# Designs tried in a protein design chat: miniprotein binders against Heme oxygenase 1, chloroplastic (HO1). Part 7

Target 1, 212 residues: Heme oxygenase 1, chloroplastic (HO1), of Arabidopsis thaliana (Mouse-ear cress) (o48782)
Amino acid sequence: SKGFVEEMRFVAMRLHTKDQAKEGEKETKSIEERPVAKWEPTVEGYLRFLVDSKLVYDTLELIIQDSNFPTYAEFKNTGLERAEKLSTDLEWFKEQGYEIPEPTAPGKTYSQYLKELAEKDPQAFICHFYNIYFAHSAGGRMIGRKVAERILDNKELEFYKWDGELSQLLQNVREKLNKVAEEWTREEKNHCLEETEKSFKYSGEILRLILS

## First folded at step 21 (miniprotein)

Design w2
Fold by OpenDDE base, fold request of step 22:
Structure w2 (fold): chain B 212 residues (1-212), chain A 105 residues (1-105)
Amino acid sequence: as target 1 above (212 residues)
Amino acid sequence: SELIAEMLEEIAEELERLAEELRREGRPEIARRLRRLAREIRELARRLRRGEVSPEEVARELEEIAMRLFEIALELRRGRPEIAEELEMLAFALAWIAWLLRKAE
């Protein structure tokens, strides 16, 4: 029996490969004449990304920590938590003399949406929870670290460090989520899978801040 | 961009590391498949640096490589779940880089 996380990964991979190709084809038909904007990351754009990321992780981690709901209780202290690491990094930026911006609309909107889902729709909330941590652990780590190395004179941020082997931490969360989803109906599973597109949209809007 | 090319090279290096581990464990066929993908990624990184390919062409090729890598991860899941997880992370990293290439246009 394939675990539910395998279904989630299939949906996620399908969204990346099919929908983005269609969006790119629609955009390329209209943008054939625009010079490719040189991706030149800035410290200001990167700080906006970190602040919005912190707001999202604070929101997730507080919901899980404060919840007595059995489904969320399984996801306490996974070792994937990022809010404290991001706090340390933002303190370092203050010590370097940078002004820390307020959260932007993408971060605020996603944080609020997660709060609403946590109360009303546990299956949809778990979709976001898993995809946020997984997306960071995968591409977010590589992209963000490489940008930080370029703009911060090879400073290694705590946001890209884990206490333990990241593959093992993700495997442990996978096993927990697979177990939780064994109790779900097929309709509840499908509802969780259908939320993947929104998770990608909201995460993408935050990740786009790193390009600003 | 140079940054994207460097990210692709890092992914290729990780794939080669995992391929060497799988070779030592007696899985030389899977190791050869991963080394092929690593070479394809490095070639894309070189072509991107030279401006020989459009960002959209690179994004499309990266998504194809990501799917192939994801399929390999699925094959490994029962026997080596830890390596499968690492390969899935790398597959999704390629997909996110492809996304960034399209959004930077």
Scores: ipSAE 0.819, ipTM 0.919, lowest interface PAE 0.7, mean pLDDT 90
Fold by OpenDDE base, look of step 23:
Formats: sequence, structure tokens, C-alpha cells
Structure w2 (fold): chain B 212 residues (1-212), chain A 105 residues (1-105)
Amino acid sequence: as target 1 above (212 residues)
Amino acid sequence: SELIAEMLEEIAEELERLAEELRREGRPEIARRLRRLAREIRELARRLRRGEVSPEEVARELEEIAMRLFEIALELRRGRPEIAEELEMLAFALAWIAWLLRKAE
């Protein structure tokens, strides 16, 4: 029996490979999104990314911690939590003399959307929860670490470190989510899968801040 | 472009590490497939540094490699779930790099 997380990852991979080819062809037509002319990350853009990321993780982790909903209770203290790590990194930036920006529209919008889903749509919320942590653990970690190394004189941030083996932490979350999804109807599973596109979009808008 | 090339080289190095582990564990066929992907990624990184390929062409090739890597991860899931998880993370890293390349045009 293929676990539900395998279905989630298959949908995510398909969105990356098929829809981006079509969006790349369409966005080349929409003149208004200024081509990020040079892949030249800035400290200011990177700080916006970290602040908006922290707002999203704070939102997720508070919802999971404060929830008495059985589905959310299974995802407490996974070891994937990032809010505290991001807080430590942002304090380091303050110590270096950087001004920490306020959260921008991408982070605020996603945070608010997650709050609304947590109350009304647990299956959709779990889709976002899983995809946010997974996206960071995969591409987000590699990209963000390399950007940080380049702009921060090889500083390794806590945001890219886990207490334990990351592959094992992800497996544990996978097993928990597979078990939770065993109780879902096919319609509930499909609804969770359909929310993947929104999660990708919101996460992408925050990741793009690195280049701003 | 240099930062992207460096990220691609790191992904290729991790694939070679995982391929060597799989070889030692008696999975030489899967190890050969991963080493092939690592070589393709390194060649793509070199072409990108030289300006011999457009960002869009690189993005398309990375997405193809990401999908092939994801398929290998699925094959390993039952026997080696830890290696499968690492390969899936690398596949999605390639996919996100491809996405960023398209957003930079």
C-alpha cells in the first residue's frame, strides 16, 4: 500500500515539471514581472525572506501546539520546527548591525491563509504543513544555505540545521501523516492534494524575496 | 549563474556519495544510474558557467533529471527509505533551482 505522502510528493513533482514549463511560457509574455535581471541575492532581500519565513513557521507551530484536534496533535515536536532557529538567526543579524524588516505581503498573506485553513479545512491545512517543511528541507535548504554563504561570508545559519538526522525526521513525519491519512476518505485525500498548487505558489513567492 | 552552478555541483557530489553507498550495499545498477545523473548535472553546470545554454534550457534539463531521480527514489522506498528520502530531497532541490532560473528571466 503506497502511503498518502507518496501521492502528495508525486503531485508536487508533477506541478514542478509540468506547470512551470507552461507558466514560464506565459510569464515571458507578462511584461510586468520585471525579470529579476541578475541572480544577485541581497542581504535585504534575504532578510525579507527570513522574516516572512519566520511568520509562516510561527503560524504553523502555534496552530499545532495550541490545537486539541487529534490530527494536529500528532505533529507536535517533530524536530522540523524552524521558528526558534529563525529567531536565533535574526538576533545574529541584529548583532551584526542589520535592521530587521517587518513581514511583507507574501508572508502576511500566507500566515493569514493558514490560520483560516486550520479552523475550516484540516486536510488542506495538513497539505500546507507538510509541503512547507518538505520544501525547506529540500530545495529551500540548499538554495538558502548557498545564498547565505555568499552574502554572509560563509556564515552557517541555524535555519539550515536540525537536531538529529533530517532524513529520519522527515521519515517520522511521513509515517505519522500516512497513518492520519488512512482514516481519510478518497475525497478528503483529493482535497488535500488539490491544495498543493496553492502551497507551492505561496512558498515560491516567499522564496523569490531572496532575489528582491 | 555561478551560484546555481555551485549548487548543481553539490547535488552531483551528494548523488555520487549515495551511489557509492548503494554500490557497497549490493545495488550496483541503481548506483550506476545515480552516477549517470551526477555526470549529467556536472556537465550542465559547466555549460551554464560557459554561457552555452539558456536559463530556460537548463531549467528543462534539470526538471527531467529531477523526475528521473524521483523515480529512483520511489524504487528504493521499500528497501532503503533513508536513501530514498535523501534522493527525493535532491530531486526537489533540482526542481526548485529550475523554478528560480525561470523566475530570474
Scores: ipSAE 0.731, ipTM 0.875, lowest interface PAE 0.9, mean pLDDT 89
Fold by ESMFold2, look of step 23:
Structure w2 (fold): chain B 212 residues (1-212), chain A 105 residues (1-105)
Amino acid sequence: as target 1 above (212 residues)
Amino acid sequence: SELIAEMLEEIAEELERLAEELRREGRPEIARRLRRLAREIRELARRLRRGEVSPEEVARELEEIAMRLFEIALELRRGRPEIAEELEMLAFALAWIAWLLRKAE
C-alpha cells in the first residue's frame, strides 16, 4: 500500500494543481487589466536563483552531515547533494566574467527557516529535505536546465548532473523516508504534510528568481 | 513561448522513450496512454508557438495533463518503481511550468 512519501506527493500534486487553478479562477476578472509579462530569463536572475539555491543546499547538507539525529544518518551520501556542484558552476560563472551576487531574501529566509526547523522539529526538516531535492529533480531540472541552455550558449551546468541514475537515487531516498516514517505517529506525519505546503511556497519563490 | 514550447517537446520525448520501454516489457496499454499524453503535449507546444493559445490556457491544460500523468505513475509504482519515479518527475515538471506561467503574468 502507499507509503508516507506517496502521501506527501499526493498533497503536493493537489496543492500544486488545485491551488494554481484557484488563483487563476479568482483573478480572471482582473487579468485583462494587468501588464503583459514576458517570459524572458536573464543571466542576472539566473545567478540569483543559483546563489539562493546554493545557500539552501549548503544549509541542508551541512545539517545532515553534522547531525547525530539517527534519522538524518539515513540521508547522508544520497548522491543528490548539490552544494559542491553549484560551487563548481559559480566558479565557471566567475571565469566567464560574471560577478556573483549575494544571496537574496528567498534563499536567506528559507535557509534560516530550515536551521530553526532542524533544531525544533527534525522530522519536519527531513520532509523539507526530501521535497527540496524532488522539486529540483523535477521542475528545477526541466525548467532550469532549459533556461541555462538558452541564455548560456548551451552550457550544461553541474547542478543538473548526477553520478548514477537520478530516478534510482530518488527511489532510494523515497524508500528510506518511507521506512523511517513507519515509526512516526499520525500527528507527526500530518505535521510533515502541512510543512509540505511551506516547502512548495519557499521553493517556488526561489525558482521564480529565474524570471527576475 | 519558444522556450516553453521547447520544454514541452523535451517532456514529450521523454514520455515516448518511457512508453517504448513499457511496450517492450509487456505493458502496451500503459505505453499507448503515455504516447497519447505525449501527442497532447506536442500539440499544445505547436499551438503555443503559433500563438493559438494564451498562457492561461497553457497553464490549465498542463495542470490537467500533469494530474493524468501522475495517476499513471501511481498505477506503475508497485511494478515499475523507477519508471513511476520518472513519470512523477515529468508530471511535477509540467505542474511547475504551469505555476511559473501564472506567476510571470
Scores: ipSAE 0.803, ipTM 0.894, lowest interface PAE 0.9, mean pLDDT 86
Fold by OpenDDE base, fold request of step 22:
Structure w2 (fold): chain B 212 residues (1-212), chain A 105 residues (1-105)
Amino acid sequence: as target 1 above (212 residues)
Amino acid sequence: SELIAEMLEEIAEELERLAEELRREGRPEIARRLRRLAREIRELARRLRRGEVSPEEVARELEEIAMRLFEIALELRRGRPEIAEELEMLAFALAWIAWLLRKAE
């Protein structure tokens, strides 16, 4: 039997390919040949991204750490935690003389939504939890590192470093989530999968801050 | 953008690394498939740098490559779960780059 995380990956890949193609077809019909505004990353936009990301990770990691709920207890100390790494990076920016911005609406909105889900809807919360860490480990790592190299004179940030092999850390979380989901009904599994689009939307609004 | 082209080249290099590992482990067919995808990505990066392709066309081609890479990861999952996870991360990285290209317009 394919584990539940395989189902989550299929849903995520399908959303990336089907909905973006439809959005792109709609946008290409409405967006005349405006030359792609050259994406020129800024330190200010990048700092907004890091601050909002930290708020989301602080929220997730606090919920998991403080929870006595058996489902959440399995996801303590995965090695994927990012809040501390982001704190170190933001302190480095302060030492370089940058002003650290307050969290923006995307980060605040997502943080609040995660708090509400954690109390009311564990299956939906686990959808967000898993997809946030995976999205960072995949595209977020590559995009964010490349932006940092360009704007910070090849500075390596802690946000893109793990204590161990990232593929192994993700595999361990996959195995834990597969085991947790073995006890779920098909309805609970479907409810978790249905939340994927919303997770994508909220994560996308934060990632878009890199373009600002 | 040059930044996106550089990201695509890095993904292609990682795919070639994984292809070489799989070749050494006696999986030359999967290794050939990954090297094909790496070549397609590098060609797309070159076309993007030259302005020979629209960002939307690049995004569509990246999503196709991402799906093909994800299918290869599924084939490897039982025997090489760590390599499968790396390939899935790369597949989703391509999908997020495709998303970013559309949102930067």
Scores: ipSAE 0.828, ipTM 0.922, lowest interface PAE 0.6, mean pLDDT 90

Design w3
Fold by OpenDDE base, fold request of step 22:
Structure w3 (fold): chain B 212 residues (1-212), chain A 104 residues (1-104)
Amino acid sequence: as target 1 above (212 residues)
Amino acid sequence: SELIAEMLEEIAEELERLAEELRREGRPEIARRLRRLAREIRELARRLRRGEVSPEEVARELEEIAMRLFEIALELRRGRPEIAEELEMLAFALAWIAWLLREK
């Protein structure tokens, strides 16, 4: 039996590939030889990314820690938590003499949306919870590390380190989520899957800050 | 960009590492498929550095490679869940790079 997380990842991969292919087919008319998008990351843009990311992780982790919902209780202390790691990194930036910006609209909007979902829609909230941690563990980790290497003289940030094997930590969360979802109706599962697009949009808006 | 090309090379190196592990474990067919994807990614990185490809073309090729890599991960999930997880993370990394290339 394919676990529910396999369905979630299939939906996410499909959103990445199909919707963008349709947008790309519309734009294929203007072959403006736009030079390869110059990824010229800045420390200021990167700090905005870290601050907004911290706001989202603080929001998720507080909701999970303070929740009395049995569904959320299974996801306490997964080892994927990032808020404390991000706090350590932001303190390092202060020590280097950087001003830490306030959270931007993307981070604030997503944080507020997560708070609203946590109370009203547990299945939708779990969609966001899982996809945020997974997106960071995949593309976010690779992009963020490479940008940090370029702009911070090869400084390794705590945001990209785990106190265990990341693949094993993700596998443990997968198993927990698969088990939780075994008790869900097909309608509840579908409702969780339908939130994938919003999770992608909000996470993508924050990830774009790294290139701002 | 050079930054994207370097990320693609790192992904290709990780795929080669995982391919060598799978080869040692008696899965030479899957290892060959991963090494093919690693070569395709490195060729794309070289073309990108030379300015021979548009961002939209790079994004499309990366999405195709990501889907193929995701399919390989699904095949490994039952027997090697940890390697499957690493391959899925790499597939989604390619997909996110492709996403960032289309949006700018």
Scores: ipSAE 0.786, ipTM 0.904, lowest interface PAE 0.7, mean pLDDT 89
Fold by ESMFold2, fold request of step 22:
Structure w3 (fold): chain B 212 residues (1-212), chain A 104 residues (1-104)
Amino acid sequence: as target 1 above (212 residues)
Amino acid sequence: SELIAEMLEEIAEELERLAEELRREGRPEIARRLRRLAREIRELARRLRRGEVSPEEVARELEEIAMRLFEIALELRRGRPEIAEELEMLAFALAWIAWLLREK
């Protein structure tokens, strides 16, 4: 069979294609009121996105590094780690003369939720862990990298660079998560599928900061 | 709209690269399906630049393309897992672009 990670991918794809489409259509206005050219990101919004992202990755990676929970050991040193890359990028922004903003509610809220999950619900935490890295590798990378190209004079941020083949790094982590989840009951899996929906909503709120 | 069109073109280019890789490995039928999706994405980008399509229409078409691409990735999961991962990443990129288009 395809494994538990694919169950999570189905849930996340359905969220993006069905639920959001219905909610968006309820707010439809005339063509004249909804111009396509309103996608004009600013460096200020982009910095909010990076800072909130860094808070989330700091949270994930510290928890994994310091973990006493045995299954977390499988998720150390994946090659997907982003906190150090973001530190390098934010230092570059300082060198360019930008002030680095404080984290905002999307990042703070998710960071706090992840800390609570790591303590009380390790299965859900691991699912959030995986889905955060996947969301960045997919949508975050494709959208965030192109925005940086547009607004930062083609600067290539470290946030969008990996040592090795990204698809292989993700495949390695998928295999570990599928193996861990083989011991889970259907109810435990269903709970983690509900958490997958939350993970993509939290990640989307942070990604939207690019347009704020 | 120019930024979105550029993202779509980049995704189409990646699909064509993966399609050629699959063709060379003896999977020409899947390669043709990916090239068809790439052409659909490019046409959508062209219409978006010309103002021939609303953001709602773009989002709807991207969601359909994303699901079709996701299904192709599932077909490749066992034989070419790395390519399947790349296709799933591209499918979710399309879905997230569509999601952002619907909310302003």
Scores: ipSAE 0.786, ipTM 0.881, lowest interface PAE 1.0, mean pLDDT 86
Fold by ESMFold2, fold request of step 22:
Structure w3 (fold): chain B 212 residues (1-212), chain A 104 residues (1-104)
Amino acid sequence: as target 1 above (212 residues)
Amino acid sequence: SELIAEMLEEIAEELERLAEELRREGRPEIARRLRRLAREIRELARRLRRGEVSPEEVARELEEIAMRLFEIALELRRGRPEIAEELEMLAFALAWIAWLLREK
């Protein structure tokens, strides 16, 4: 048995790849009739991505730090925290002469949803918490870091740096979540699996801002 | 297309490094499977740079590779949990790239 976190990973991967394989495809006559897509990210779109991401991490990390809810105490100081790293990055953008935009709907919507979950559904909140950090460690890191290298003259953003080994940091949090979930009923776990799907959708909308 | 190809090559390089670690630890069959996936990713990146493949085809191939990589990660979860974690991150990175390609 691998634990509840692996159930979440399985559901997210199967749904993610299943949905992509079934949807979004169009019939085409030939490759010549359909050009290769061109990704053209801009610094402005990238800033929207960073600002909306920061709003989400501010929300998560403040809720964890300020909560008297006992379960949240186990998720303090994981080494995965991103808000301070993003603050440093956004200051660097200001120094380069960019105006920092206000958060947009993807970040604001998710931040509000997370606040509601923390109050009404702490189990779902913890699952969103973990899945947001994992999604960043996977997609955000591989896509976002590479885009930054291309559009910012190889600038290494703090958002993609961790103190310690990332896989170990994720493993530590996986163990804590697996332990917390041992107390959950099957029905509670199944609910959190449904929330895992929502988490990846919300995270995807924020990641898409890179191309906005 | 160039940006996507570079991301794919970086993922393939990480797979090669993990495969070599597994080979040195006495797991050559799993290492060979990872190196095969890395070669498929590199070939897809080369076809992208040459304009031989559409975004839809790239997304479809990445989704298939991501699922196969995820299955290998599951096989390693108990014996090498940190390597399994790295492989799951790479699998989800491929899935996210495919997702972005389909959203156009």
Scores: ipSAE 0.790, ipTM 0.886, lowest interface PAE 1.0, mean pLDDT 86
Fold by OpenDDE base, fold request of step 22:
Structure w3 (fold): chain B 212 residues (1-212), chain A 104 residues (1-104)
Amino acid sequence: as target 1 above (212 residues)
Amino acid sequence: SELIAEMLEEIAEELERLAEELRREGRPEIARRLRRLAREIRELARRLRRGEVSPEEVARELEEIAMRLFEIALELRRGRPEIAEELEMLAFALAWIAWLLREK
């Protein structure tokens, strides 16, 4: 029996490959003349990314920690939690003399949406929960670390460090989510899968802040 | 961009590390497939640095490589779930880089 997380990863991979190929074919007619926008990350854009990321992780981790739902109780203290690590990193930026910005519209919108889902739609909420942590562990870690090395004189941030092996931590969360989803109907599973596109959109809007 | 080329090189190095581990464990066919993908990624990074490819072409090639890497991860999931998880993280890293290349 293929675990439900395999279905989630198939949907996510399909969104990355199919929809972008179609949008890229439509935009190729108009973008031919735009110079490849130089990837010139700024410390200000990077701080916006960290602040919005912290707001999202604070929201997720508080919901899971305070929840009495049996489904959410399985996801307490996974070792993937990032809010405390981000707090340490943002304090380092203050010590370096940087002003910490307020959360932007992408972070605020996503945080509010997660709060609404947590109460009304546990299957959709779990889609976001899993995809946020996975997206950071994959592309978010590589992109964010490389940008930080370039703009912060090789400073290694706590946001990109875990207590233990990241692959093992993700595997443990996969096993927990597979077990939780064994009790779900096919309709509940499909509803969780349908939320993947929104999770991708909201995570992408926050990731773009690095390049702002 | 140089940043994208450097990220692609890091992904290729991780794929070579995992390929060497799989070779030592008696899975030389899967190891050869991963080393092929690592070489394709490094060649793409070199072409990107030279300006020989458009961002859209790079994004398309990265998505193809990401799908092939994801298929390899699925084959490993039952026997080596930890290596499968690492390969899936790398596949999705490539897909996110491809996404960022198309949005700008």
Scores: ipSAE 0.781, ipTM 0.904, lowest interface PAE 0.7, mean pLDDT 89
Fold by OpenDDE base, look of step 21:
Parts: C-alpha cells; structure tokens; sequence
Structure w3 (fold): chain B 212 residues (1-212), chain A 104 residues (1-104)
C-alpha cells in the first residue's frame, strides 16, 4: 500500500507543473512585452519574506503545541520547527542595523486561514502543515539560502539549519502522517489532497516577497 | 539570472553525487538517468547565462526535468527511501525555481 504522503507529493508535483503551464498560456496571450522583471532580490524584500514566514511558522507551531487533538499531537517537536530559528535570524538583522518590518498581507492572510482550518478542518490543516515544512525543506531552502548568500555577504541563516539530519526528520514526519492517514476515509484523504493548491498559492505569495 | 544558474548547477552537482551513490549500490541504470538529467540542467544553466533562452522556456524545461526526476524518486522509494527523499527534494527545488521564473 502506497502511503498517503506519496499521494500528497504526487498531487503537489502535478499542481506545480500544471498550474504554471496554465498561467504561462494566459500570459502568452497577452502580447504585452512585460519586461522580464529582473530577478533582483532585495534585503528589504527578503526581510518581509522572513517576517511573514515567521508569522506562519509561529501560527503552525502554536496550534500544534496547544492542541489536544490526537492528530495534531503526533506532530509535536518534529525537529522541523522554524519559529525559533527565524527569531534568531531576525535578531541578527537588528544587530546589523536593519529595521524589521511588520508582517505584510500575505503572511497575515495565511496565518489567519491556518487558525480557521485548525478549528474546523483537521485534514485540510494537515495538508498545509505538511506542505509548508516540505516546501521549505526542498526548494524554499535552496532558493532562500542562495538569495541570502548573495545579498548578505555569504551569511548562513539559522532558518536553513536543522538540529539533526534533515532527510531523517522528513522521513519521521512522513511515517507519522502515513500512520495518521491510515485511519482516514477516502473522502477525508481526498479533502486533504484538494487543499494542496491553496497551500501552494499562500506559500508562493510569501516566497514572492523576496523579489519585492 | 546568474543566481538561478548557480542554483541549477548546485542541483546538478547533487544529482551527480546521488548518481554515484546509486552506481556503487548496484543501480547503474538509474545512475545513468540521473547523470543525464544533471547534464541537461547544466546545459540549461549555460544557456540561461548566455541569454539564449527566455525565462518561460527555462521554466518549461525545468518542469519537465522535475517531473522526470520525481518519477525516478518514486521508483527508488521501496529500495532506497533516503535517496528517494533527496531526489524528491531536488525535483521540488526545480519546480519552485520554474515557478519563480514565470511570476516575473
């Protein structure tokens, strides 16, 4: 039996490739030579990204920590938590003389949406939980680290470091989620999978802040 | 973007590392497939640096490579779950780079 996480990853990969193709087809119809906006990250944009990311992780980690719901209790102290690491990084930026911005609309919107899902829709919430941590551990880490190296004189941020072997931490979370999902109906599984598109949208809007 | 080209080269290097590991473990066919993808990524990075390709073309090629890499990861999941996890992470890295290229 293929574990449920395999289904989640398959849906995620398919959405990434399919939705981008549709958006590209829409833009190819608008003949307007939008100048290929130079992929030029800024420190200010990157700080907005870190602040909004911290708000999302604070929200997730607080919900999981405070919950008595059996499904959420399995995901306490995974070693993937990022809120404290981000706090350390933001303190370093203050020490360097940067002003730390307030959270922007993307982070606030996603944080609020996660709170609402946590109370009403555990399967959808777990979809977001998994995809946020997985997206960061994969593409988010690679992109964010390379941007930080370029704009911060090769400073390595704590946001991109884990206390342990990352592949093992991810494997442990996969095993826990597969076990939790064994008790779900096919309808509950499908509902979790259907939420993947929203998770990508919200995470993508925060990632775009790097380029703002 | 030079930064995107550097990220693509890093992904290609990691694929070559994993291909060598798989070769040592007696999976030379899969190792050859990964080395092919690594070469395709490096060539794409070179073309990007030279301005020979549009961001949209790069994004499309990266999505194709990401899907092919993800399929290889699925094949390895039963016998080499750790390598499969690393390959999946790299596949999603390519997919997110492709996403960032289309949004500008």
Amino acid sequence: as target 1 above (212 residues)
Amino acid sequence: SELIAEMLEEIAEELERLAEELRREGRPEIARRLRRLAREIRELARRLRRGEVSPEEVARELEEIAMRLFEIALELRRGRPEIAEELEMLAFALAWIAWLLREK
Scores: ipSAE 0.722, ipTM 0.871, lowest interface PAE 0.9, mean pLDDT 88
Fold by ESMFold2, look of step 21:
Structure w3 (fold): chain B 212 residues (1-212), chain A 104 residues (1-104)
Amino acid sequence: as target 1 above (212 residues)
Amino acid sequence: SELIAEMLEEIAEELERLAEELRREGRPEIARRLRRLAREIRELARRLRRGEVSPEEVARELEEIAMRLFEIALELRRGRPEIAEELEMLAFALAWIAWLLREK
């Protein structure tokens, strides 16, 4: 009830509170008690975050664009596309004299997994698609944009710009996904909720690169 | 510490903007709830800057605020879907900040 996207949002929110608390209780012998005093993003870490993010968006957007799968057609040209925006940003970094790093394990691992899903599990792929864009719109935007302001002298990256209203673009995709999911069985929906957990973890590993 | 506090203050500012929009549209009860959450976030940011609270405690409080904000978004989903979407984005931004704070 209340649409499938609401089920995913609820699962994702609970994962933020329950899994993080459990994972955060593991013993950490080599760090200090107040890590935020030493939480200082660098341009190098930020570039790794952007490059791994671009690999994921390249993967998502190419799969959607090239697919003959009718359900994927609903997710073309959403206005959320990030790959071209990231290309522009990385070109700007080159112009500033930075070397663009190679993709790292977090981005490569997620990209490989998304390719497998697109072939073998299209419903799970669509759920990862939605969760990736939403995670960027929420955490990526609020954290990544502020970090860029701090370390890039208030540069506003294209990665954090949308044509139109972001909330409306997300709502359009939410409505499309809710409609597609109406014909899914409870078992299919539950599988996608399980995949939402994986999407959260993969997205988190990429976001954490800001600190690498 | 300063960077996290600035993120929190920016989120609180957005909540106040949305609260004022809701007040003007005839929803003063929900507007007051959002302003209360914004004040809680600002107080956490202040305590974090002054070293009065651990990162783990800030994370725990942000998770609680995020859940309460998410509940408000659910209440608004049918009547104000675009504002509900913005509130969900802010709730998850708080949750991601908390997640980063918990990883040592």
Scores: ipSAE 0.803, ipTM 0.893, lowest interface PAE 0.9, mean pLDDT 86

